# Designs tried in a protein design chat: VH-VL binders against q8vl04. Part 33

Target 1, 152 residues: q8vl04
Amino acid sequence: MKKQERQRYIKRLLSSNEIERQEDFVKLLRAEDIDVTQATISRDIKDMQLVKVPSATGGYHYSMPVQKQMDTEKKLKRTLKDAYVSYATQDKFVLIKVLPGNGPALATLIEAMHYDEIFGTLGDDAHVLIICKSLAMTLELQQKIQRLLSDH
Below, E stands for the ipSAE of ESMFold2; O stands for the ipSAE of OpenDDE; V2 stands for 0.75 times the mean of E and O plus 0.25 times the DockQ between their complexes.

## First folded at step 19 (VH-VL; framework fv_gimsilumab)

Design i6 (at its last look DockQ between E and O 0.64; V2 from the best seeds 0.71)
Fold by ESMFold2, look of step 19:
Structure i6 (fold): chain C 152 residues (1-152), chain A 122 residues (1-122), chain B 107 residues (1-107)
Amino acid sequence: as target 1 above (152 residues)
Amino acid sequence: EVQLVESGGGLVQPGGSLRLSCAASGFTFSSYWMHWLRQVPGKGPVWVSRINSGGKSTYYADSVEGRFTISRDNANNTLFLQMNSLRADDTALYFCARDSSPGEGTYYFDYWGQGTPVTVSS
Amino acid sequence: EIVLTQSPVTLSVSPGERVTLSCRASQSVNSYLAWYQQKLGQGPRLLIYGASTLATDIPARFSGSGSETEFTLTISSLQSEDFAVYYCQQYQYWPLTFGQGTKLEIK
C-alpha cells in the first residue's frame, strides 16, 4: 500500500491506542488487513517523527510530536482565513462553505486534528461536510471552529 | 426527587479564588452530564461549563476558559467549580444544572439548584 | 451569536387567562429551542424542549410551538403558581444563548 495511506492508518491507531512497542503496530495493522514488516514500521516512526511520551499506567507509548500538531493547527487556521465563507449546522451536521478548490485540503486538515466531536469529514470542491457524534458535540465543534476563525 | 444544592459562594476581591460545590441527590449522578450556569439579576442565564458523566471531558465558555475548572466526585455525588483570577464581570448567581438526558448530553437542563451568589468587588 | 428577543418584557394577567409569550431568534435555530420558568429565589424549571415537547411532569396547560426564528409558549388557563419569569434558550449554535425573559405578573 502507499506510504501515505499506511501512515494515515498509523495516526488512527495512535489516536485510539497506547502503543508501546513497534511490533504492536504490526499486530494492530494486521487486524485491519494491513501486512507490514517491523522494518517498515521503524522507517515510518522515523519519517513521522513519532515520540515516546509517558503513559498514565507507567512506561512510555508512541505519540505524534506536539510541534507537528501545532503546525497542523496553524495550517488549518490559515486555510480557514484564506478560504472560509460561512458555516451552517443542522442535526449532527456542520457544513462549511469555502472558496472553490479548497474543500479537500480543509477536510484533510480537519481530519488531522483528530477532534473527538467528529465522526467523519468529507470535502468536495467548495464544501466540507462534518458529521458529528452527537447534537451536543455539533455545538462543541462550533466553538473550535469559531476559535480557529477568530483573533479575539 | 432530584435535588441540586450549591454552596461556596461569597464576596471576593478581583484576582481572588473561590470553589463552588453542588451536592446532588435523587438520581444516578454518574450517568449525567453536569453544567454550571450563571445569572445576573434581570438577565437570562449564561452557560459557563460542562463535564461529562465520567468526568474525563470538559468544556468552558470562552470568557472563563483558563480561569475556571469544572470537576466531579461521582463517589460522593458532588460537582465542583474552581474559580480563579476572578473579575467583576464574574459576579452572578451560580447554578449547577443537570443535562436533560444521560449519555452524550443535550445542552438543555431539566433540573437546576437554587443558586449560590458570587460577588467580585474591590 | 444568536440573539433571542422575548416579548412582551412584562405581562400583567389574571388567573384563568390564556397567555402567549413570544421568542424571536436573530437567525434560524430550527427547532432547538427550550423554555424555562423561574420563580423568585429558585432555579429555572424546564417546561419545553425541541420547541414543542413537554418536559417530564409539566402540566398540560403549557404548550410550545414555532420553528426557525419565531417561537411561542402558551399557557392555556393561567394558574396562580404560574406567575414567574419565563426564558427561552437556543441550543443549535454556539454559544448557547437565553432570552432576557418575560415576567408574568398578577393583575
Scores: ipSAE 0.620, ipTM 0.858, lowest interface PAE 1.2, mean pLDDT 90
Fold by OpenDDE, look of step 19:
Structure i6 (fold): chain C 152 residues (1-152), chain A 122 residues (1-122), chain B 107 residues (1-107)
Amino acid sequence: as target 1 above (152 residues)
Amino acid sequence: EVQLVESGGGLVQPGGSLRLSCAASGFTFSSYWMHWLRQVPGKGPVWVSRINSGGKSTYYADSVEGRFTISRDNANNTLFLQMNSLRADDTALYFCARDSSPGEGTYYFDYWGQGTPVTVSS
Amino acid sequence: EIVLTQSPVTLSVSPGERVTLSCRASQSVNSYLAWYQQKLGQGPRLLIYGASTLATDIPARFSGSGSETEFTLTISSLQSEDFAVYYCQQYQYWPLTFGQGTKLEIK
């Protein structure tokens, strides 16, 4: 499994579970037939800069770094607003047209968000191609893009 | 036979709250994405919210985001919509609907309930 | 958002007649279009999806055609139980949108 895909999965697990230990990630991923080692998870945790936060029942659980996410989202929003030209969809594909020179940067920011809707992202000089996981995910990604483009 | 039966509608003042329920039967409830839509008399339906099969992923229309909460109880085959901070423009007939595809969503709906009326008025 | 315009608004017809309903999209929705039937006091019933695919347990007298911006629902021979309001819905672009409906009433 690719690192980016694995990390998106980790993000999904975090949204659905209160995960206390690295071993718990391994167990949950293996339950989904994803072969992973604790060492790999440890690297992902560091790379993703996961933090431990207090649980309501006591103890701690892993969480995404709120500030980092906020900063990335703000940057994404700004970049998208400044460079956006148009977008279109076809099946699982979202094609965003941007002003020349902005494609790679926008693609990088989108990847950094680890959106669950996205299978993969490519960027050239004036385009970002997003491949979604399903038709439904394509629609929901549109909502996300629209919200980024608005002052919502 | 697939059946969806909404309940919980009624009259409420602006700023008030309601909780809608949808009882599902005749299919494997836990396998399907479920949706809420609403309809003003004489107009077409408007999508409101969706929840995935496991109940961990939700989406909302902009008009209800932050005010409405969709949830489900798969053990009891029930879908819910908690509606807070209700406004006059929330007045409509509310439908629960099944997404047409098990496991993954398509956002066209193969089965609908009869609807439960929600009226927000002072 | 995508605006779906249905025509006619109301159609008076007799049983046995061929009926054609139109749905026009403000921009291309490819084939991501569904048709619903809604009888008085009932929720909508899915008739067609993917512009032309008949939903499960729907009579063969119903058919859908079209792509991009122009779509048609056809009832080859109208039955007494077919008097209702018909809606089209697109699921190509967010937000999801429905047409305003066409009412079939008895002549």
Scores: ipSAE 0.843, ipTM 0.942, lowest interface PAE 0.5, mean pLDDT 94
ESMFold2 (binder alone), look of step 19: mean pLDDT 95; pTM 0.962

## First folded at step 20 (VH-VL; framework fv_gimsilumab)

Design o1 (at its last look DockQ between E and O 0.05; V2 from the best seeds 0.00; counts 0 for: pae E 9.3 > 2, off the site)
Fold by OpenDDE, look of step 20:
Structure o1 (fold): chain C 152 residues (1-152), chain A 122 residues (1-122), chain B 107 residues (1-107)
Amino acid sequence: as target 1 above (152 residues)
Amino acid sequence: EVQLVESGGGLVQPGGSLRLSCAASGFTFSSYWMHWLRQVPGKGPVWVSRINSGGESTYYADSVEGRFTISRDNANNTLFLQMNSLRADDTALYFCARDSSPGEGSYYFDYWGQGTPVTVSS
Amino acid sequence: EIVLTQSPVTLSVSPGERVTLSCRASRSVNSYLAWYQQKLGQGPRLLIYGASTLATDIPARFSGSGSETEFTLTISSLQSEDFAVYYCQQYQYWPLTFGQGTKLEIK
């Protein structure tokens, strides 16, 4: 499994579970037939900058860094608005054309959002190619992009 | 035979609430994304909301975001639409529809119910 | 959004006639186009998806053609039960959009 896909899965797990320990991630992922080690999860936690927050019942659980996620989204929105030229879709593919020099940055920001709709992302100087998980996900990613562009 | 039967429509005042239901039969309900669409007489259908097979993922049209909630009970083969803060422009015939693609969704609809009417008026 | 324009708005025809309905998209939607039939007092019924694929249990007299921006629904020989409103729908670009419909009525 690709790191990006695994991290999206981790994000999804966080949205539906209060996960207290790294080994709990391992257990949950293995239950989904995703072979992963605690070392890998540790790296993902650092990479994703997960934070521990207090639980209502006491103790702590992992959470996405709210502020950082907000900052990333703001940066994504800004970059997209400043650099956006057009986008087109074909099947599971979304091709975003941007002003030269902005492709890599935009691709990085999109990846940092860990959107569930996305299988993978590539960027060159003036393009970002997004591969979605399904046709439905392509449409819903469009909604997400349009909302970013429209300041929704 | 695939069947979808909507219910719960009626007359409600602006600001009011309704809860629509759709009873599904004739297929593995839990394997399909489900949708709500609505139609004003004399016009084409308008997509309102979708829910994935498991029920954990939902999407809404901008016009209903924050006001409507789609949900499902797979054990009882039932789809729901909770409509709050209803407005006059929500008046329409509301349809339950099955997404044509099992599991992953495609956003074209192979089976529709007969619809349940919702009228929002003072 | 993608605007789907159907023509004609209304068509008066007799049973047995060949009928051709048009759907034009304001932008290319490739082959992500569906056709529906809606009879009075009923929900829509899927006729065609992917521009040209006949849906399950739909009579062979129905056929779809076209791609990109121009699409056609054809009924080779109109039957009495075919008098209804027909809608096209695109599902390539968000938001989903339907045409305004073409009404087939008896001449």
Scores: ipSAE 0.801, ipTM 0.926, lowest interface PAE 0.5, mean pLDDT 94
Fold by ESMFold2, look of step 20:
Structure o1 (fold): chain C 152 residues (1-152), chain A 122 residues (1-122), chain B 107 residues (1-107)
Amino acid sequence: as target 1 above (152 residues)
Amino acid sequence: EVQLVESGGGLVQPGGSLRLSCAASGFTFSSYWMHWLRQVPGKGPVWVSRINSGGESTYYADSVEGRFTISRDNANNTLFLQMNSLRADDTALYFCARDSSPGEGSYYFDYWGQGTPVTVSS
Amino acid sequence: EIVLTQSPVTLSVSPGERVTLSCRASRSVNSYLAWYQQKLGQGPRLLIYGASTLATDIPARFSGSGSETEFTLTISSLQSEDFAVYYCQQYQYWPLTFGQGTKLEIK
């Protein structure tokens, strides 16, 4: 079977299964009459740049890179909806205040978005401080934050 | 063979609404994730929205979230885009596109329609 | 968001020539890059995905190469039907983005 055809089946499996281990790909592909080795699957995972993301019930499963970013954005919007209090900008700084206990989760989600505007992010129990690369990028990030706070 | 045909575009005033349709044929529509993209003449396409095979999972570009709603009717092989609160910068040629791999989001598109024009102006 | 910059913006060439089109990403997109051809009045046509994998039913004269931030599309011997606008598209990062296009014109 061609690499392209096999990788299409792998992508299909990801849409209908939470696959935690490489050997699970082998088992599921064999159920569809595709006999491959774990070495082949390992190369496919690398070539497709699959990532592990948290499952709803704990643990991790493989996913496509774009889907991970979309899932991260959904979690970020939800966290802001549930815990956001206020934000302020000054020069290259954006300070977001949240309900106590939510700062670390928000900081982690912001870092996982890999926004180009951000130089660094620090969080404590009820705050996230974002340091931007430039004044112009601070304005761009402020626009992103305003859009994230929308429940659309 | 595989064919996607958009319709429902037109001229509308700012704040107005339009509903776009995409008729699909030549493939198992219900097995594929579907997307809307738009293009201003002379510029590259811009991704707008996507919907998974079953229709329960949707995503939108920031510029349209809250104003646009993607949906699908798998029984009639039709994709929809409800466009509300239209703005001048929504003016574009709108395409429906098939995600390249069945049953998943690959986020590159192997078949596109011909496009339906949407013009938002006073 | 990831900016894809294509060069040249316009290229005037004759049939039979070898052409190379460039796409530069503002950050690494690994190999998650696709190339499309678009003719006037039509939707884009997928040529290449994964930076270098030829899409189904695409002529072998098309090839893609590159990774990270630098990508090229090569047409080894240009045919008359290849005059069109060509776009690159990254699918590593949200939001998905396309380049501004390279127009391939008959000389």
Scores: ipSAE 0.011, ipTM 0.644, lowest interface PAE 9.3, mean pLDDT 87
ESMFold2 (binder alone), look of step 20: mean pLDDT 95; pTM 0.961

Design o2 (at its last look DockQ between E and O 0.46; V2 from the best seeds 0.00; counts 0 for: pae E 2.3 > 2)
Fold by OpenDDE, look of step 20:
Structure o2 (fold): chain C 152 residues (1-152), chain A 122 residues (1-122), chain B 107 residues (1-107)
Amino acid sequence: as target 1 above (152 residues)
Amino acid sequence: EVQLVESGGGLVQPGGSLRLSCAASGFTFSSYWMHWLRQVPGKGPVWVSRINSGGKSTYYADSVEGRFTISRDNANNTLFLQMNSLRADDTALYFCARDSSPGEGSYYFDYWGQGTPVTVSS
Amino acid sequence: EIVLTQSPVTLSVSPGERVTLSCRASRSVNSYLAWYQQKLGQGPRLLIYDASTLATDIPARFSGSGSETEFTLTISSLQSEDFAVYYCQQYQYWPLTFGQGTKLEIK
């Protein structure tokens, strides 16, 4: 499994579970037939800059870094607004056309958001191709894109 | 037979709140995305909100974002819509609808309730 | 947003007649189009999805055709219970949109 896909799974797990230990990530992912080691999870945690926050019941659980995520979103919004030309959809595919030179940067930022709607992302000089997990997810990703563009 | 029965509608003043409920039966409720739509008389339906099967993911129309909250109780086969800060333009017949695609959603709707009326007026 | 324009707005017809309803999209929605029937005092009922697929338990007299921007709902032989308002809906682009509806009334 690709790192980015795995990290999207990690984000999804965080949204639906209070995960206290790295071993818990490993167990949960393996339960979904994702072969992963604790070392890999440790790297992902660092890469994703996960933080431990207090739990309501005591102890701590992992969470996405709120400030960092906000900063990434702000950067994404700015990049998208500055470079955006158009987007279109076909089935599970979202194609964003951008000004030349902006494709890779935009793709990187989109990946950094770890959107649950996205299966994968590719970027070239003037395009970002997003593959969504379902037709419904494609529609919802459109909503996200539109909101980013309109300062919702 | 699939059945959806909305309730909780009524007359409310601007700024007020209502909580709509939808009782589902005749299918595995927890397997389907559920939606709220609303309709003004003489006009077509307008999508309002959706919730995924597990209840962890929600989406809202721009017009209701921040004011409405969709939720579900899978143990009791019930869908909810908490409506706060109601405005006159929220006046409509509100429908509960099942997404046609189990698990993943498709955003076309194979079963609708009869609707519950919401009137926001001074 | 995608604007769906239905025509005619109202159609007066008699039982037994062939009925054709149109739905035009402001841009291509591929085949991501559904048709609904709504009777007075009732919620909508799904008739057709993916432009031409008949929904479960819908009579065979209903059929859908078209793609991209032009869509048609056909009732081969109108029955007395078919007098209602019919809506098309696209689910290709956000936001979801419905047509304004076509009302079938008795002649």
Scores: ipSAE 0.831, ipTM 0.940, lowest interface PAE 0.5, mean pLDDT 94
Fold by ESMFold2, look of step 20:
Structure o2 (fold): chain C 152 residues (1-152), chain A 122 residues (1-122), chain B 107 residues (1-107)
Amino acid sequence: as target 1 above (152 residues)
Amino acid sequence: EVQLVESGGGLVQPGGSLRLSCAASGFTFSSYWMHWLRQVPGKGPVWVSRINSGGKSTYYADSVEGRFTISRDNANNTLFLQMNSLRADDTALYFCARDSSPGEGSYYFDYWGQGTPVTVSS
Amino acid sequence: EIVLTQSPVTLSVSPGERVTLSCRASRSVNSYLAWYQQKLGQGPRLLIYDASTLATDIPARFSGSGSETEFTLTISSLQSEDFAVYYCQQYQYWPLTFGQGTKLEIK
């Protein structure tokens, strides 16, 4: 198969799947009767300038460069819907508990929202610690979180 | 002596509008966050909205977002609540209240007015 | 939302008695709890904030205690002007919530 044709299929796979590893490309292309080596995929990734963007699982997946600036709020709502367990607050701190593996992705998405209430955000495997600028802003951030967790 | 006096309440039909005012005296009004709360007889108060000291930042309870607008005139020491698209469940006694923490807010309230009644009925 | 449950709902008591009012939160609110007094035709009056700190110009007969989920307001020697409805309020979790109130009335 020609390179251009193969890369067209790679774009289709990216629009329909979250692909974390190069070997997953090989599996999905073989399912479409396209036999390709991992070395070929690695060259295609470089040629297409694919980027890794955060996924809800706390890892990364491949995306087209133009998709790197997707609607952060939609991704944040999805990540919270899928992984959120609970939150607690103390003074200026909000601690969000999530299913294991989801902390870094959630922290990255929260930072990308650029909320005025937030001084800083740290994530570990199953938690996101948000440090707010004031007690009142900590309360107000909670309203934002609750709206993100609601269906409407 | 800190004093807060609400006015502008009354009877209105569903879908109507009212503008509440709160006259403040006895303190540096421009240094404090100001809030509106409401209370149905026999129940505890419910928080409605707040505005920061400078008037640039506002927050609303979910039940009133998009319908109510809080504002302030620091030159005349007056707080306002513009209430549009009123519903029967907006019926309550409305209070203005001073946030206890000057500058950055606390969401507990050291001084309240006596309230102005709002009734929404057909 | 955090439910604040006050008990008793109504308390009949005589001047001079020691009175203890209870507020229980459905989830820990740490110490971010205030107490208010409200008389008929008036707005609430702040008595206590941060669970135990006496507000400005409040008589020393009022005191607050507790943390997390269990809070009390105590009036050490009830005065005639203390008959009112008392509310607790939490400000740790959105949305802000008040208790349903305790009415303190003369026996």
Scores: ipSAE 0.449, ipTM 0.802, lowest interface PAE 2.3, mean pLDDT 90
ESMFold2 (binder alone), look of step 20: mean pLDDT 95; pTM 0.962

Design o3 (at its last look DockQ between E and O 0.48; V2 from the best seeds 0.66)
Fold by ESMFold2, look of step 20:
Structure o3 (fold): chain C 152 residues (1-152), chain A 122 residues (1-122), chain B 107 residues (1-107)
Amino acid sequence: as target 1 above (152 residues)
Amino acid sequence: EVQLVESGGGLVQPGGSLRLSCAASGFTFSSYWMHWLRQVPGKGPVWVSRINSGGQSTYYADSVEGRFTISRDNANNTLFLQMNSLRADDTALYFCARDSSPGEGSYYFDYWGQGTPVTVSS
Amino acid sequence: EIVLTQSPVTLSVSPGERVTLSCRASRSVNSYLAWYQQKLGQGPRLLIYGASTLATDIPARFSGSGSETEFTLTISSLQSEDFAVYYCQQYQYWPLTFGQGTKLEIK
């Protein structure tokens, strides 16, 4: 069976199951007449960049990275609603002012979004400095920030 | 000689659709970001949308997001604006404009067309 | 949203005069300001960008100055073809905005 075809089955299993252990992948694939080793599954998990996220029942289960990014965006919106004060821009910089104690958390969430516009992000206690890749991207990042602040 | 010519404007009922075109010549169209702007007579222009050189990245004003779609055909040097769910406040003269900075955007516009009128009225 | 307020709204002048048009921003836009000329039935024509840099093929009688919140367009010796509406535009803050225009008309 081709690697890409096997990984499609793994993705399908993730959409219908909470899978906590690599051996559970082997069991579920075998039930569909796909005979693979745990070593093969381990390589697939690395190639697909699967992550472990908390389960509702406690413990962790495997998930695709896209779901982790959606959870990050929700937390970013909440953190901005709770802590945001203002922002200003100059050249390639966007400086976000936040309530004291919130800079590091906000900076971490912005970095986790992996926005293409951003070269780098630094936070101190009450500020987040975002350095953008170009002047146009600095302008466009502002729309993303404004939409995150909006009640949609 | 850079030239931009808009077409496709007209009179339409609220809720209707129009597709605007902009024919470009005299420059390497595929190297430039392109924009749409609109203007109500007696007022300043209002920015509507942009598309990057390759067509993979688009941005829209909040007032048109979800209703308008910018696109380009680099093989035929043509910019498009698909306008759906039109409202009376979309009534304006629509311009295509070239971004001044080849390869990356600047958000100021060195060449504009003459505009195509769009009227949304019941 | 950054409001650009142009003054005067209308200016009546004669050819040969020195003309000064003003644009004031509601917060600092550094030097990210452009000026445009628009004649009836035509699209805008870029005159100045970066507050003071003359655009390609624009006559030297046009000049721009200012920074932060206060900007000026100057026409050193007005020509008959210069009667038009003039707009300023900022490109530092999203969304980008234009002023309401100054109409330059013959006295």
Scores: ipSAE 0.598, ipTM 0.843, lowest interface PAE 1.3, mean pLDDT 90
Fold by OpenDDE, look of step 20:
Structure o3 (fold): chain C 152 residues (1-152), chain A 122 residues (1-122), chain B 107 residues (1-107)
Amino acid sequence: as target 1 above (152 residues)
Amino acid sequence: EVQLVESGGGLVQPGGSLRLSCAASGFTFSSYWMHWLRQVPGKGPVWVSRINSGGQSTYYADSVEGRFTISRDNANNTLFLQMNSLRADDTALYFCARDSSPGEGSYYFDYWGQGTPVTVSS
Amino acid sequence: EIVLTQSPVTLSVSPGERVTLSCRASRSVNSYLAWYQQKLGQGPRLLIYGASTLATDIPARFSGSGSETEFTLTISSLQSEDFAVYYCQQYQYWPLTFGQGTKLEIK
């Protein structure tokens, strides 16, 4: 499994579970037939900059860095609005055309969002190619992009 | 035979709330994405909301985002739509529909219910 | 959004006739197009998906063709039970959109 895909899965787990320990991530992922070590999870936690927040019942659980995510989303929105030219879709593919020089930055920001709809992302100077997990996900990613563009 | 039966519609004042239900039978309910659509008489259907098979993921039309909540009870083969802050333009016949693609969704619908009417009026 | 324009709005026909309904998209939707039949007092019934694939338990007299922006639903020999409203729907671009419908009525 690709790191990005695994990290999207981790994000999804965080949205539906209060996970207290790194070992719990390992258990949950293995339950989904994802072979992973605690060392890998530790790296992902660091890479994703997960933070521990207090639980309502006491103790702590892992959470996405809210401020960082907000900042990333703001940057994504700004970059997209400033550089956007057009987008088209074909099957599971979303091709975003941007002003020259903006492709790599936009691709990086999209990856940093860890969208569940996305299988992978590539960027060149003036394009971002997004590969979605399904046709449905392609449609939903469009909704997400449109909302970003419309300041929803 | 696949069957979808909506209920819970009725007359409500603006700002009011309704909870629609859809009873599913004749198929493995928990394997399918489910949708709500609505239709004004004389017009085509309009998509409202979807929920994935497990119920963890939901999407909404912009017009209902923040006001409507879709949910499901797979143990009882039931789909729900909680509608809050209802407006006059929410008036329509509301349909429960099954997504045609098991597991992953496709956003075309192979089975529809008969619909339950929702009227929002003073 | 993708606008689907159906024509004609209303068609008066007799049983046994060949019927052709059109659906035009404002932008290419490839083959991500479905056709539905809706009878009075009923929910829609899926007829065609992927522009040309017949849905389960749909009579063979129904067929779909077309791609990109021009689509056609054909009923080879109209039956009495076919009088209804027919809708096309695209599912390539968000938001999902339906046509305004074509009503088949008895002549």
Scores: ipSAE 0.843, ipTM 0.942, lowest interface PAE 0.5, mean pLDDT 94
ESMFold2 (binder alone), look of step 20: mean pLDDT 95; pTM 0.962

